# VHH binders against q9y6x5: the designs that were tried, part 32

Target 1, 379 residues: q9y6x5
Amino acid sequence: LPPKLLLVSFDGFRADYLKNYEFPHLQNFIKEGVLVEHVKNVFITKTFPNHYSIVTGLYEESHGIVANSMYDAVTKKHFSDSNDKDPFWWNEAVPIWVTNQLQENRSSAAAMWPGTDVPIHDTISSYFMNYNSSVSFEERLNNITMWLNNSNPPVTFATLYWEEPDASGHKYGPEDKENMSRVLKKIDDLIGDLVQRLKMLGLWENLNVIITSDHGMTQCSQDRLINLDSCIDHSYYTLIDLSPVAAILPKINRTEVYNKLKNCSPHMNVYLKEDIPNRFYYQHNDRIQPIILVADEGWTIVLNESSQKLGDHGYDNSLPSMHPFLAAHGPAFHKGYKHSTINIVDIYPMMCHILGLKPHPNNGTFGHTKCLLVDQWCI

## First folded at step 18 (VHH)

Design ib23
Fold by OpenDDE, second read of step 20:
Structure ib23 (fold): chain B 379 residues (1-379), chain A 123 residues (1-123)
Amino acid sequence: as target 1 above (379 residues)
Amino acid sequence: QLQLVETGGGLVKPGGSLRLSCVVSGFTFSSYQMAWVRQAPGKELEWVSTISGSGGYTYYERSVKGRFTISTDNAKNTLYLQMSSLKPEDTAVYYCARTQYKYSGEWTPFDLWGQGTQVTVSS
């Protein structure tokens, strides 16, 4: 019987939530499986880019999803959460569900994972849900588990996505103990539901399950704002993405725009595209704009309007507040093992190994996850 | 030029206090994690404390937690380590260091170091 893998993402689940809040269901899951306490994600630390990095093993410059909002100057196309269906944006990489789908006697399933409702390289999962935020977790879970249990060819890889605790993190801020406790309790209950559903269907012992997230959340404040309007006129540039990493398309000479922005705030770094730090792996793509602004942790870039967000993400990927976690359970994984850190791109080669798939060229290192796997030597 | 310069070290009696400073030049440390690391004679490097870019999150080695406080002054481009209730085992050269990645209680490499400042705790 071919191995099966379910990949679950709870958007915006910061790694240290595990230390600061109680998760009875998740802790039980971990107790019988493995935990990676911190996952270093990719820059920028946003939803679409990082979810695509998980399933491709690539940095953003390589897979082409470089932000939640993108602009291509040649085609004049725009990408956003409300306009993400054009394969043009996704076709610079091959996600794992496509690789899996193309195998004989196998199929893929997806519930709301970014990019799964788009034909990529003319391939789409045999079973998928169009993204709709109004669809409950229960409905998503029911569909995905039904497909894992009853499909022909059998579903061997499935994805499941949920928008919390990201939405609440934005609304309340990660430091709001009262509200975030309630939200995270609900998330833990959903994990309980997931485990219960799998047990009821007889999938629990044979299904590999990964629970992870794309990024964390940092506390923002009205006292930490960077107003671009105080530094440069709107007529001089087009804003492609705003905060905490702004993508700037100059309408005048790039150098002039840069000079107006470079000293705008001591809490913001301004980069010409060619000067973006190498550690970000965020340079070699035409979809990255000529000028990038990167706010310091907890600072918000704004125009002449106030931000209502008390939490945000997208900052430097070296910041612990931006890091998610990874937990896993199933026949491929050890029981009761905790690991310190991996890179988010390391998940892809691990998943390929579990599924017996040949990985596409990627930036992950399989050696970083060997200690999680029962069939590997941990050195 | 990239530079870290530590000051504030010295001789102090057990139970005493010291405040170390690290002045940063050539980069904005708010985009990085900054740390204090120490090395005692004949011992390996030991991580002491880390602070996030904005100062929102701090981490401490177990033996110094509750006694040491790491902080920053962005306006002065300066990192601080307030040490209290000092013990003889705290004797070491203390280094200011820059890192891209750091978690509490774990040693990871740093990419930029100061010259260090000597702290001696002795009766």
Scores: ipSAE 0.000, ipTM 0.229, lowest interface PAE 13.7, mean pLDDT 93

Design ib24
Fold by OpenDDE, second read of step 20:
Parts: structure tokens; C-alpha cells; sequence
Structure ib24 (fold): chain B 379 residues (1-379), chain A 123 residues (1-123)
């Protein structure tokens, strides 16, 4: 039988939550599998971009999902969470579920992973759920496991997505121990449910399962605001994305707009597109706007409005607060092994290896994950 | 076909309690996040609370946190708002509305509204 892989994402699960809170079910999962303590994600550290990086192995400039909100100047199209189903935005890369779906005697399934309800390169998973945040984790889990167990052709790759602890992180802030403890306990219980369900169906021993996240969460405050209206008039630019990385489309001379913004705050870096630091791999795409603003950790870029969020993400991807974790279990993985760090783009070539798929060109390094796999030498 | 109907509003003294209800028709109640919003005279609409379709997650505006409780009864297709320790500042027309949490960490605009129910808190 072909190998099977379930990829699970808990949105906004900061890596150090594992150190600061108790996760009995997740720890048991890890004990019988592997843990990567920190995953360095891609810049910007937002949901759509990073989830697509996980399944493509590409930096954002390469796969073309460069933010949760995008604008294409040529077509004048907009991308947002309310308008994310145009294949135009996704077709600059081939995600792993499409690659898998196109194989003989295989199919893919998806429960609300970003992009999975869109035909990409004219291909969509045989089984998928349209995004609906009101659908319970249990229902999503039940559908995914049913498809993994009973489908023909067999589902060999499946994705499962859940919006927590991201939503709560935004609401309460990651430093709210009382509320976040409650939320994270629930997440751990969901992991328990996942494991139990797999065991009940007889999938546990043969299914490879990866539990990961797209980004972390940093504490925000009303005392750490950067008001752009204090620096530049609204008539001089169009705002494509706001915080903590603002994408600016000038309506006047770019240099003039830049000059008005460059000294707006000591807690914000302003970059012309060509001057964006190379380490971000965030330059070579037309969907990246002419000017970007990057707020320091914990600072929020605002207009003449107050932010209601006590936590946010999207900051510099070198910040530990932005980093998620990765845990895995199954026949492809060691038991009781912990690894310090990998890059988020490294997940793709690893998954391709597990599934026996030829990877598309990508930015991942298979060598970074060898120590996690039983069939590889750990160097 | 699609309809939200609020009830339970009225006059109450400061410190009192009210329970608002919103009955949903024309769609699967549990498939949507539901919210309460309010509008005081001469003021802008203000979000009050949201509950996930499954009832597993609740969110509150800061000023009502600890005093208001949002809940659902899926069998009755009904959304509730239990209000306690009411203040004059809570005086408003209260609306139930349909919404959704998205990948971006944002809530979609409300796409369906009830007619509203008046809540007046006065001595």
C-alpha cells in the first residue's frame, strides 16, 4: 500500500507554548514520534503565505501568495480572505496535494487548508471542504479520517486545518496565561481526539501524521502604535496591506511617499521594494508593492483607528515569537527524537519523500529533516 | 427565506439582567458564526459578542466581558445573549447577525441582520 500522510495545522501555535503550558496529549504524540522545537517560517509571517510555503516548499516571492491581502497592478485584481478563490493567485506554484492527486491510484483530501477549495492548475482534491470556520474540529476530523479510510482511489495525502489558537491569540494576546491556558488545553484535547479517532479506525500505526502551524503570536499593546496618518496623507497612497507589514502603493511619486514614511517611527523600517533585505526572500514578485513598512515586534501599524488585537503576527521571521513547531508520528518517523530547528520550506521535500512523490523545484533542504526519518542517515 | 428575529429586549434598572434571543430561519444555524451588535442613539454600530457555530469559542467586547454571555441552542436554532450587571451605557438596539472568521484573522462583514430589539437601562 502506498504511504499515507495527514498534515495538520493549528493556526498561530507559537513554538514556546510547548514550554510554557502543559500538553499531555501532544507530549504523548511527541514521545511516540518526533519534535522540531522551532520552525523558521517565511516572511511575511501570515496565514495564507506560510500555509502555502509548507505545501510548496517555496518562499513567498516564488509561490506568489505574498500576503493575506494582495493587489496585482496589471490585472487590477485583489486577493483577500473574502476573495481567495481565483486560481490566478495560486497558479504560480504547484502544491503537494495537486501533485499527489495527479498520481495513479491516489487521491488527496482537505479540510479547510488554505487554497484547497480552489482548482489550482485545473486540479482540486477529490475530497475537500469549503472553508467554514463554524464547522467543528470533530466534524472536520471525521470527514478527513473517513476519506483516509474508505476512499477509492485511496486518499494518500490529507490536510486538516484549525483556526485556533490564532483567533484567541489575537483576542487575548499570547501573554494572557489564564485565557491562553484554557485555549491551549482545548487544543491539546483536540489532539487527543485526533489520536483516538485514528486508533479507533486502525490508522494510527500506518498513517504518517504531521502536526504543525504557520506562525506564532506576539503581544501587542495600545501603547505601541504607529499611526501612518501622522506621517502621510491618505490621498498619496493606496494601502494594500496594513499591519505589521504594510504594503504601500503610491499615488504620487514613489520617492516622495518614501520620504514621508522613512522617518515616521523609530519602530518601523521602511523599504523600497529593491531595498528589501535579501534574507526575507521577499522581493522578486510583482505582487509585492513598491514600498513596504515593517513594524518592530509588538508594534502595530494603524491609521486613525485603534487596534482591538492584543496579539498579532506577520513580523520578521527571525523572531522566535513568530516561530511555530512541528511534531510528527508514523512509520516514516523516529520515536522519541527531538530536533532543534528547521525551515518551514523544508517540510515540503520531506513530505514528498514520505509519499514517494517527485518534488517540484523548491527552496527546502531535504538534508535538514533526515534525522527525523527512519530511512535516512542522521548527519 | 433567510431571517433573524430578536426578542427579549425591554426596560431594566441598572444592575439588572436581560436575556436576548435570536431565532434563525432559512439556513443551518450551526454552519455560521453568530454575533450580537448594538447601536445606541446617535452612535455607531458596536460589536458586542461572537460565538462560533459549534459554540466552542466565544468572544466579547471589552466593556461587556464578564457581564454578558453569548450561547446557542442548535436544536432550537436560537442564539442567546445573557446580560447581567447592566449599565445605562448598555442602552441600545441589539441586533443579531451572521458572520465568519477567516484565515487572515479577520471577521467577515455581517451579511444577515435581524430587526433588532431595544434594551433600555434606566433608573
Amino acid sequence: as target 1 above (379 residues)
Amino acid sequence: QLQLVETGGGLVKPGGSLRLSCVVSGFTFSSYHMAWVRQAPGKELEWVSTISGTGGYTYYERSVKGRFTISTDNAKNTLYLQMSSLKPEDTAVYYCARTQYKYSGEWTPFDLWGQGTQVTVSS
Scores: ipSAE 0.481, ipTM 0.788, lowest interface PAE 0.9, mean pLDDT 95

Design ib25
Fold by OpenDDE, look of step 18:
Structure ib25 (fold): chain B 379 residues (1-379), chain A 123 residues (1-123)
Amino acid sequence: as target 1 above (379 residues)
Amino acid sequence: QLQLVETGGGLVKPGGSLRLSCVVSGFTFSSYHMAWVRQAPGKELEWVSTISGSGGYTYYERSVKGRFTISTDNAKNTLYLQMSSLKPEDTAVYYCARTQYKWSGEWTPFDLWGQGTQVTVSS
């Protein structure tokens, strides 16, 4: 039988949640599989960019999804959640489900993973659900498992996306133990449902399953705001993205805009595009605007309006609060193995290996995941 | 025709309870997140609570948590807000509205509103 892989993302699942809360189902999943305690994600630490990095193995500058909101100065196009269906934005990379479908007698399935409802390189997932946050996890899971079990050509790669605990993290803040405990309990129950469903269908023993996330969550406060309007007139620039990484398109001389912003707050770093730190791998793309502002952890960039969010993400990808985890189970993985850290881009070459796919050029390092795999040598 | 109609508002003493209803017509109720928003005199609109279309997830503003309960009846296409332990500061016009959660981690602006129902908490 051809190898099969289900990739599951719980949006905004901070890695240290595993240390601070109880996850009976997830822990059982881990016990029978592998755990990577920390996954260093890509900068910026946002949903669209990181999910695309997982499935391409590329930094954001390379795959071209550099934020949840983007602007292309040449075509004058805008990208946002409400306007994400143009292949123009996605075609700078080849996601794994497209690669998978290039193989003979196999197909891909997706339940609301970013980019899966868009034809990329003239290829769309064989099976997919249009994004609708109101659709239950159960319905998404039922569709995915149906496709995994009954499709012809067989589905060999599938993605499943869920919006929690991100939504709750934003609403309550990650430090709200009462609310987050409730939310995370529910997430663990969903994992239980997933495992049970797979067992009931006879998929559990043969299906490789990866459970991961795109980013963590940091606590925000109304006491930690950076008001740009106090530093620069809004007529001098166009805001492409706001917080915690603002993308600035100057309407006047770039240097003048930069000079007005560079000392705006001690809790915000201001970069000209060419001066963006190399460690971010966030420079070599035309979709990155001429000036970016990066707020310190827990600080929020605002205009005249105060943010109602008590938690947020998108900050420096070296911050532990921004890191998700990775757990996996299946024939390809060891049992009862824990690993400290990998990079999020390392997931792609691992998935390609599991599926027997030739990976496209990527920024991942297959060697980082070798110890997770039964067919690889681990020292 | 798209429509939201709120009912159930009224005058209540502090510590009392009210149950608001919002009947939805013209669209599939379960396809959206439904929310309650309130506006007190001279104040800005304040989000109160949201429920997922499937009813599986609920969200509450901090000041109403533990006192208010949002729920749905899909068969009746009706959204509810059970309010208990009401306080004078809960006095406002309460609106039901629809929204969606986006991949970006933000919420769609409310694109459909009811006419509102007045809730007055006074001794």
Scores: ipSAE 0.639, ipTM 0.860, lowest interface PAE 0.9, mean pLDDT 95

Design ib3
Fold by OpenDDE, look of step 18:
Structure ib3 (fold): chain B 379 residues (1-379), chain A 123 residues (1-123)
Amino acid sequence: as target 1 above (379 residues)
Amino acid sequence: QLQLVETGGGLVKPGGSLRLSCVVSGFTFSSYHMAWVRQAPGKELEWVSTISGSGGYTYYERSVKGRFTISTDNAKNTLYLQMSSLKPEDTAVYYCARTEYKYSGEWTPFDLWGQGTQVTVSS
């Protein structure tokens, strides 16, 4: 039987939640599998970019999904939640579900993973659900497991996406112990449901399952705001993305705009595109705007309106608060093994290995995940 | 035709309770997140609570948490807001509206509103 892999993402699951809250189901999952305590995600630490990095192994500058909101100056196209279906935005990379279908006579399935409802390189997931945040986890899980069990050609790669604890993190802030405890308990219960269903269907022993997230969450406050209107007139630029990384498209001379912003706040770094730090791997794409603003951890960039969010993400990807975790279980993985850190782009070559796929050129390092795999040498 | 109709508002003393209802017609509200929003005289619109269409997740504004409960009856296609321990500052017109949560962590603008129901809390 061909190897099978289910990739699950709980959006906004900060890595240290595992240390600060109880997860009996997830801990059991980990006990029987592997844990990576910290996953260094890609800059910017946002949902669309990081989910696409997971499935392509590429930095954002390479796969072209550089933010949740984008603008292409040549075509004058916009990308956003309400306008994410144009293959134009996705075609700069090949996600693993496309590779899975094209390299082998196999099928892929997706429950609302970003990009899975778009034909990329003229290929769409064999099975997919259109994004609807109101669809229950149970329904998503039922569809995924049905496809994994009953499809022909067989589904060998599947993705499952869930919006929590991101939504709650934004609403309550990650430091709200009462509310976040409740939400995280529910997440653990969902993991329990997942495991139980897989066992009931006889998939548990043969299915490789990865549970991860795209980013963490940091605490925000109304006392930590950076008001751009105090520094520059709105008529001098177009805002493509706002916080905590603002993408600025100047309407006047770029240097003038830069000079007005460079000293706007001690809690914000201002970069010309060519001066963006190399460690971000966030330069070599035309979709990155001429000026970016990067707020310090916990600070929010605003215009005239105050932010209602008590938690946010998108900050420097070196910050621990931005890091998710990775847990995995299945025949490909060891049991009871813990690893400290990997890069989020390392997940892709690992998944390709598990599935027996030839990976496309990527930024991941397979060596970083070798110790997780039973068929690899680990020193 | 898409329609939201709120009922249940009225005059209540501080510490009292009210239950608001919002009947949905023209669409399946389980496909959306449903919310309550209120507007007090001379104040801006204030979000109160949201529930996922599946009914599995609820969100509350800080000032109403523990006092208000949002719920749905799928069979009746009705959204509810149970309000208890009401305070004078809860006085407002209460609206039901629909929205969705997006990948970006934002909520869609409310694209459908009811006519509102007046809630007055006064001694």
Scores: ipSAE 0.813, ipTM 0.933, lowest interface PAE 0.6, mean pLDDT 96

Design ib4
Fold by OpenDDE, second read of step 20:
Structure ib4 (fold): chain B 379 residues (1-379), chain A 123 residues (1-123)
Amino acid sequence: as target 1 above (379 residues)
Amino acid sequence: QLQLVETGGGLVKPGGSLRLSCVVSGFTFSSYHMAWVRQAPGKELEWVSTISGSGGYTYYERSVKGRFTISTDNAKNTLYLQMSSLKPEDTAVYYCARTNYKYSGEWTPFDLWGQGTQVTVSS
């Protein structure tokens, strides 16, 4: 029987939520499986880029999804959460579900995972849902598990995506114990539903399940704002992305724009594209704009309008507040094992190994996940 | 010149306290997340604690949580580790380190290290 893998993402689940809140269902899941306490994600720490990094093993500069909002100067195309269906944006990489889909006697399924409702390299999962935020987790879960159980060719790789606790993190801020406790309780209940559904269908013992997230969440405040309008006129640039990493397309000389921004705030770093720190792996793509602004943790870049977000993400990927977790269960994984840290790009080669797929060139290191796997030596 | 200099180590009895200091030179202190790492004789490096550049977030290894406190003084470009309720198993050379993750096939989360300061906990 070919191995099967379900990849689940709860958007914006900060790693230390596991330490600060109670998760009875998730803890049971972990007890019978493995936990990576912190996953270092990719810069920028946003939804579309990091979800694509999970399934490609690539830095953002390599897979081409460099932000939730993008602009290509040559084609003059725009990318956003409301305009993400053009394969142009996705075709710079090959996600794992495409690789899996192209195998004989195998198929892929997807419920709302970014990019899964787009034909990439003229390939789309045999079973997928168009993204719709109004569709319940239960419906998504029912479809995914049905496909895993009854499809021909059999679904051997499936993705499942849910928008919480990200949305609530933005609304309440991660430090709101009252509201976030309620939200995270709901998330834990959903995990309970997932496990129960798998057990009911007889999938639990044979299905590999990874539960992870794309990024964390940091606390924001009205007292920590960086107003670009105080530093530069709107006529001098086009804003492609705003906070906490702003992408600037100059309308005048780049150097002039840079000089107007470089001292705008002590809580913001300003980079010419060629001067972006190497550690970000965020330079070698035409979709990265000529000037990038990076706000310090907890600071918000704004124009002449106030931000209503009490939490945000997208900051330096070395910040612990930006890091998600990874938990896994199934025949490929140990039971009762905890690991400190991996890189988010390391997930891809691990998944390829589990599924018996040859990985495309990627930035992940298989050695970082060996201790999670029963068929590998942990050194 | 990039430099980290640790001080404050010494010999202390079990249950005692020490405060380590790390003075940073050559880079913007608040722009980096800083960590303490220790190495006991014959053992591998062990992460102890990290503080974000902003100082807003702190993290601790499980065995030191509740006993150690990491902090910074930006005005002095100094990282601190307040250690209390020290145990013999805390005996090690303690290093301050600048966080920088490398992808060379090995997990190397730090790119700059001090020379270390010896902490010995013994009765």
Scores: ipSAE 0.000, ipTM 0.212, lowest interface PAE 15.8, mean pLDDT 93

Design ib5
Fold by OpenDDE, second read of step 20:
Parts: C-alpha cells; structure tokens; sequence
Structure ib5 (fold): chain B 379 residues (1-379), chain A 123 residues (1-123)
C-alpha cells in the first residue's frame, strides 16, 4: 500500500514557543517522533507565500505567491485573502497535492490549506473544503480523517490548516504571557484531539503526520511606527502591500519615488527591485513591485492610520522570531530525534520521498532532512 | 570579477591571537551573509562563523564561541575574524566564503570561496 501523509499547519506558531510554554500533547507527539527546532522560512514571512513554499519547495519568486496582497500590472488583477480563487496566481508552480492527485490509485484531501480550494493546472483535490474561518478545527479534523480512512481511490496526501496562534499573536502580541499561555494551551489541546482521533480510527501507527507552521510572530508597539505620509505624498504611488514589507507601485518616476522614501526612517530599508538582497530570493518575478520597503523587526509601516496589531510577521526571514518549527510522527520518521534547523523549502522533497513522488524542480535540499527519516543515512 | 582574498594566517603558540582578513571584490556583501570556514588536514570542512553582510546577527560554531569574533568593515569591503585563546585543534586552512543565511553548528554549501589562509597553533 502506498504511504500516507498528513500535513498540518498551525499558523503563526513561533519556534521558541516550545521553549517558553508547556505543550504536553505536542511533547508526547515529539517524543514518539522527530522535532526540527527551527525552520527558516522564505521571505516575505507571510501566510500564503510560506504555505505555498512548503508544498512546492520553491522560493516565492519562483512559485509566484509573493505576498498576501499582490497586483499584476499587465492583467490589472488583484490578489488578497478575500480574492485568492483565480488560478492565475497559483499556476506558476505545481503543489504536491496536485502531483499526488494525478497518480494512479491515489487522491488528495485538503481542509483549508491555502490554495487547495483552487483548481491549479486544472487539478483540484478529490476532497476539499472551501476556506471558511468559521468552520471549527474539530469539523476540519473530522473531515480530513474520514477521507484518509474511507476514500476510494485512497487519500494518500492530506492537508489541515488552522488560523491559531497567528490571530491571537496579532491581537495580544507574542510577549503577552497571560493571554498567549491560554491560546497555546488550546493549540496543544487541539493536537491532543488530533492524536486521539487518529488512534481511534486506527491510523496512528501507519499515517505519517507533519505538524508545522508558516512563520512566527514579533512584538509590535505604537512607539515603533514608520509613517510613509511623512515622507511622500500618497498620490505619487499605489500601495500594493503595507507592513512590514511594503510593495510600492510608483505613479511618477520610480527614481523620484525611491529618493523620497530612501531616507524616510532609519528603521526601514528601501530597495529598488533589482537591488533587493539576493539572500531573500525575492527578485525574479513580475509580481514583485518596483520598490520594496522592509521595516526592522518590531517596526510597523503605516499611513495616517495607527496600527492595532500588537504582533506581526513578514519581516526578514533570518530573524528567529519569524521562524516556525516542524514535528513529525509515523513510519517514515525516527522516534525521539531532534534536529536543529532546516529550510522550509526542504520539506517538499522530504514529503515527495515519503510519498514516493517524483519532485518537480525545487529549491529544497533532501540531504537536510535525511536524519529525520528511518530509511536514510544521517550525515 | 568575483573574488575573496584571505590574509592574516600564520604560526602562533597556544593561547595566542590572530586576526584574519578577507577582502571582497566584485560584489557587495551586504546582499549576502559572509562566513569563515576551516579545514584541518584529513578532516571535512567545518563552519566557524557567519555575519550578516548588512550588519546585525553574528553566528559562531560552538567550539569557537567566546574566543572568536567576526566583523565587517563596509567601507573597506573587508571581513574579519579575530581569534583569541587559540588551541592546537584550531589548526586549519581558514576560508572566507559567501553564503546565504546560516544557523550555528550546521554545515551548508557556499557559492564563493577564497584561496584560504593557513593557521597553525603549535607549541
């Protein structure tokens, strides 16, 4: 029988939460499996881009989801969390669930993972849920596990997505110990529910499960604001994305716009598209705007309106506060093994290996995950 | 032309100090992370230290932490490694290398290397 894999994401789960809070259910999960303590995600460190990087193994410039908000100057199309259904945005890459879906005697399932409710390359999972934030974790879990257990052709790859602790991180800030303790306890309980459900269905021993996240969270403050209106008239540009990485589409000469912004704040770097640092792998896509502003950690780019967020993400992907973790359990993984770091793009070739799929060209390195796998030599 | 040139190596007694320099040509290292890597005879390459070219984060291999200091001078396009409390096990060819992000204690490939400079620690 072909191997099965469930990929779970808890949005905005910062890696060091594992060190600063208690997770009895997750720790049990890890004890019986593996842990990667830090996962270096892709720039920008936002939800849609990083979730797509996990399932494609590609940097954002390559898979084409370069932000949560995008604009294409040729087609005049917009992308946002409320407008993400056009395959135009997703078709620059082939996610793993499509690859899996196209195999004989296999099918894919998805519960709310970004892009899974869109036909990509004219292919959609056999079982999926349209994204709806009002649907409970329990309902998502019930559906995904039912499909894993009873489908024909059998579901061999499934995704499960949940919006916490990201939403709460934005609201309370990651340094709010009181509120975040409550939130993270709830997350741990959900992990307990997941494990219990799998055991009840007899899936626990044979199903490979990966629990990960797309990004972390940093503390913000009203005392750390960068007001663009103080530097440039709003009529001179269109704002495609705002904070902490602003995407600027000039309405006047690009150089003039750049010159007005380059010295706007000591806590913000301003890049022409061609001058974006290579380490970001964020240059070679037409959907990246002519000018990018990158705020320092904990700083918020604003217009005349004040930010209500006490936490945010999207910053430099080298910042530890932006990094998520990865835990895994199942036949493919060792028991009781901890690894320091991997790149988020490394997850894709690992998943392909587990599922016996030929990976599309990607930026991941399979060698980085060999120590996690029972059938590989650890270098 | 892309080039890294190391200098500053030599023979030193245990407990001594050396300062290595790496001059960068052909690119701006602020767009990258810069690293020191060393290779002892008969051993594999070992990561020593990394610094963000734009400034900020520094990373060190566990065995050199507290003894070595990595730094940059942007005006001179130069990377430095200040080594103190040197030990015989620090004997190696030290290379300057260009890289992306680097976590402490783990090896990743580099895309540009210098010729290396020999550091020998012996009584």
Amino acid sequence: as target 1 above (379 residues)
Amino acid sequence: QLQLVETGGGLVKPGGSLRLSCVVSGFTFSSYHMAWVRQAPGKELEWVSTIKGSGGYTYYERSVKGRFTISTDNAKNTLYLQMSSLKPEDTAVYYCARTQYKYSGEWTPFDLWGQGTQVTVSS
Scores: ipSAE 0.005, ipTM 0.227, lowest interface PAE 12.2, mean pLDDT 93

Design ib6
Fold by OpenDDE, second read of step 20:
Structure ib6 (fold): chain B 379 residues (1-379), chain A 123 residues (1-123)
Amino acid sequence: as target 1 above (379 residues)
Amino acid sequence: QLQLVETGGGLVKPGGSLRLSCVVSGFTFSSYHMAWVRQAPGKELEWVSTIHGSGGYTYYERSVKGRFTISTDNAKNTLYLQMSSLKPEDTAVYYCARTQYKYSGEWTPFDLWGQGTQVTVSS
């Protein structure tokens, strides 16, 4: 029988939460499996882009999901979480669940992982849930585990997504010890429920499970705002995305718009598209706008309005506050092994290996995850 | 068929307490994110608090954090807002409503509202 893999994402789980808070269930999971302490995610460090990078092994410029909000100047189409169902946005890459779904005697399942409720390359998982934040984790978990246990053809790859601790991180800020302790306690309990459910169904010993996240969270403040209205008139540009990485579509000469923005704040870098640093791998896509603004860590780009967010993400992907973690358990993984760091794009070739799938061309390095796997040599 | 009905509003002195209730009909709120919002005279609508109907995750606006508590009773299909240490600036019509969290980190507009209940904080 083919191996099975469950990929779980807790949105916005900052890596150092593991050091600063208690996670009895997650630590037990790790004790019986592996931990990568820091995962360097892709720029920009937002939800749609990074979740797609996990399942494609590609930088954002390559898979085409370059932000949570996008605009295509040729087709005049817009992308957002309220308008994410057009395959046009997703078809620049092939996510692993599609690859898996197309295999003989295999099927994929998904519980609200970004992009899983969209037919990509005319393929959709045999079992999926339309995104609805109102559906409880328990219901999502029950559906996923039922499909993993009883489906024909068998579900061999499944995704499970949960919005916390991201939502709470935004509301409270990651430095709110009292509120975040409560939230993270609940997250750990959910992990306990996951493990218990798998054991009850007899899946625990044979199922490979990866628990990870797309990004971290940094502390924001009303004292750290960058007001674009102080630097440039709204009539001169269209805002495609705002904070902490703003995407600017000029309505006048690009150079003039750039010149008005370049000195707007000492806490914001302004890039022409061709001048975006190479290390971001965020240049070679038409969906990236002509001018990009990147706020410093903890700074918020605003218009003539105030933000109520006390935490945010999307910043430079080299910042530790933006990094998630990865834990895994199952037949493919060692027990009691900890690794310092990998790139988020490295997850894809690892998952392909575990599932026996031929990976599409990707930016991941399989060598970075070899030490996690029982069938590989760790050099 | 779908209905939200707020109760519990009234006049209270500064420092006092009130408990608002929102009875849900036509659906099971345990399957939804429920919120309290308020509007003072001449002011914009302001979000106050959100809870998942299962009674799990809670969120609060900064100015009410530590003073207000949002909760649910599944058996009664009722949403609550316990308000303490009330201030004159808390004076408003309070509404219960349904909402949803987005991947972008934003919340959807409210798709179902109650009629509202008046809360007045005055000496």
Scores: ipSAE 0.393, ipTM 0.756, lowest interface PAE 1.3, mean pLDDT 94

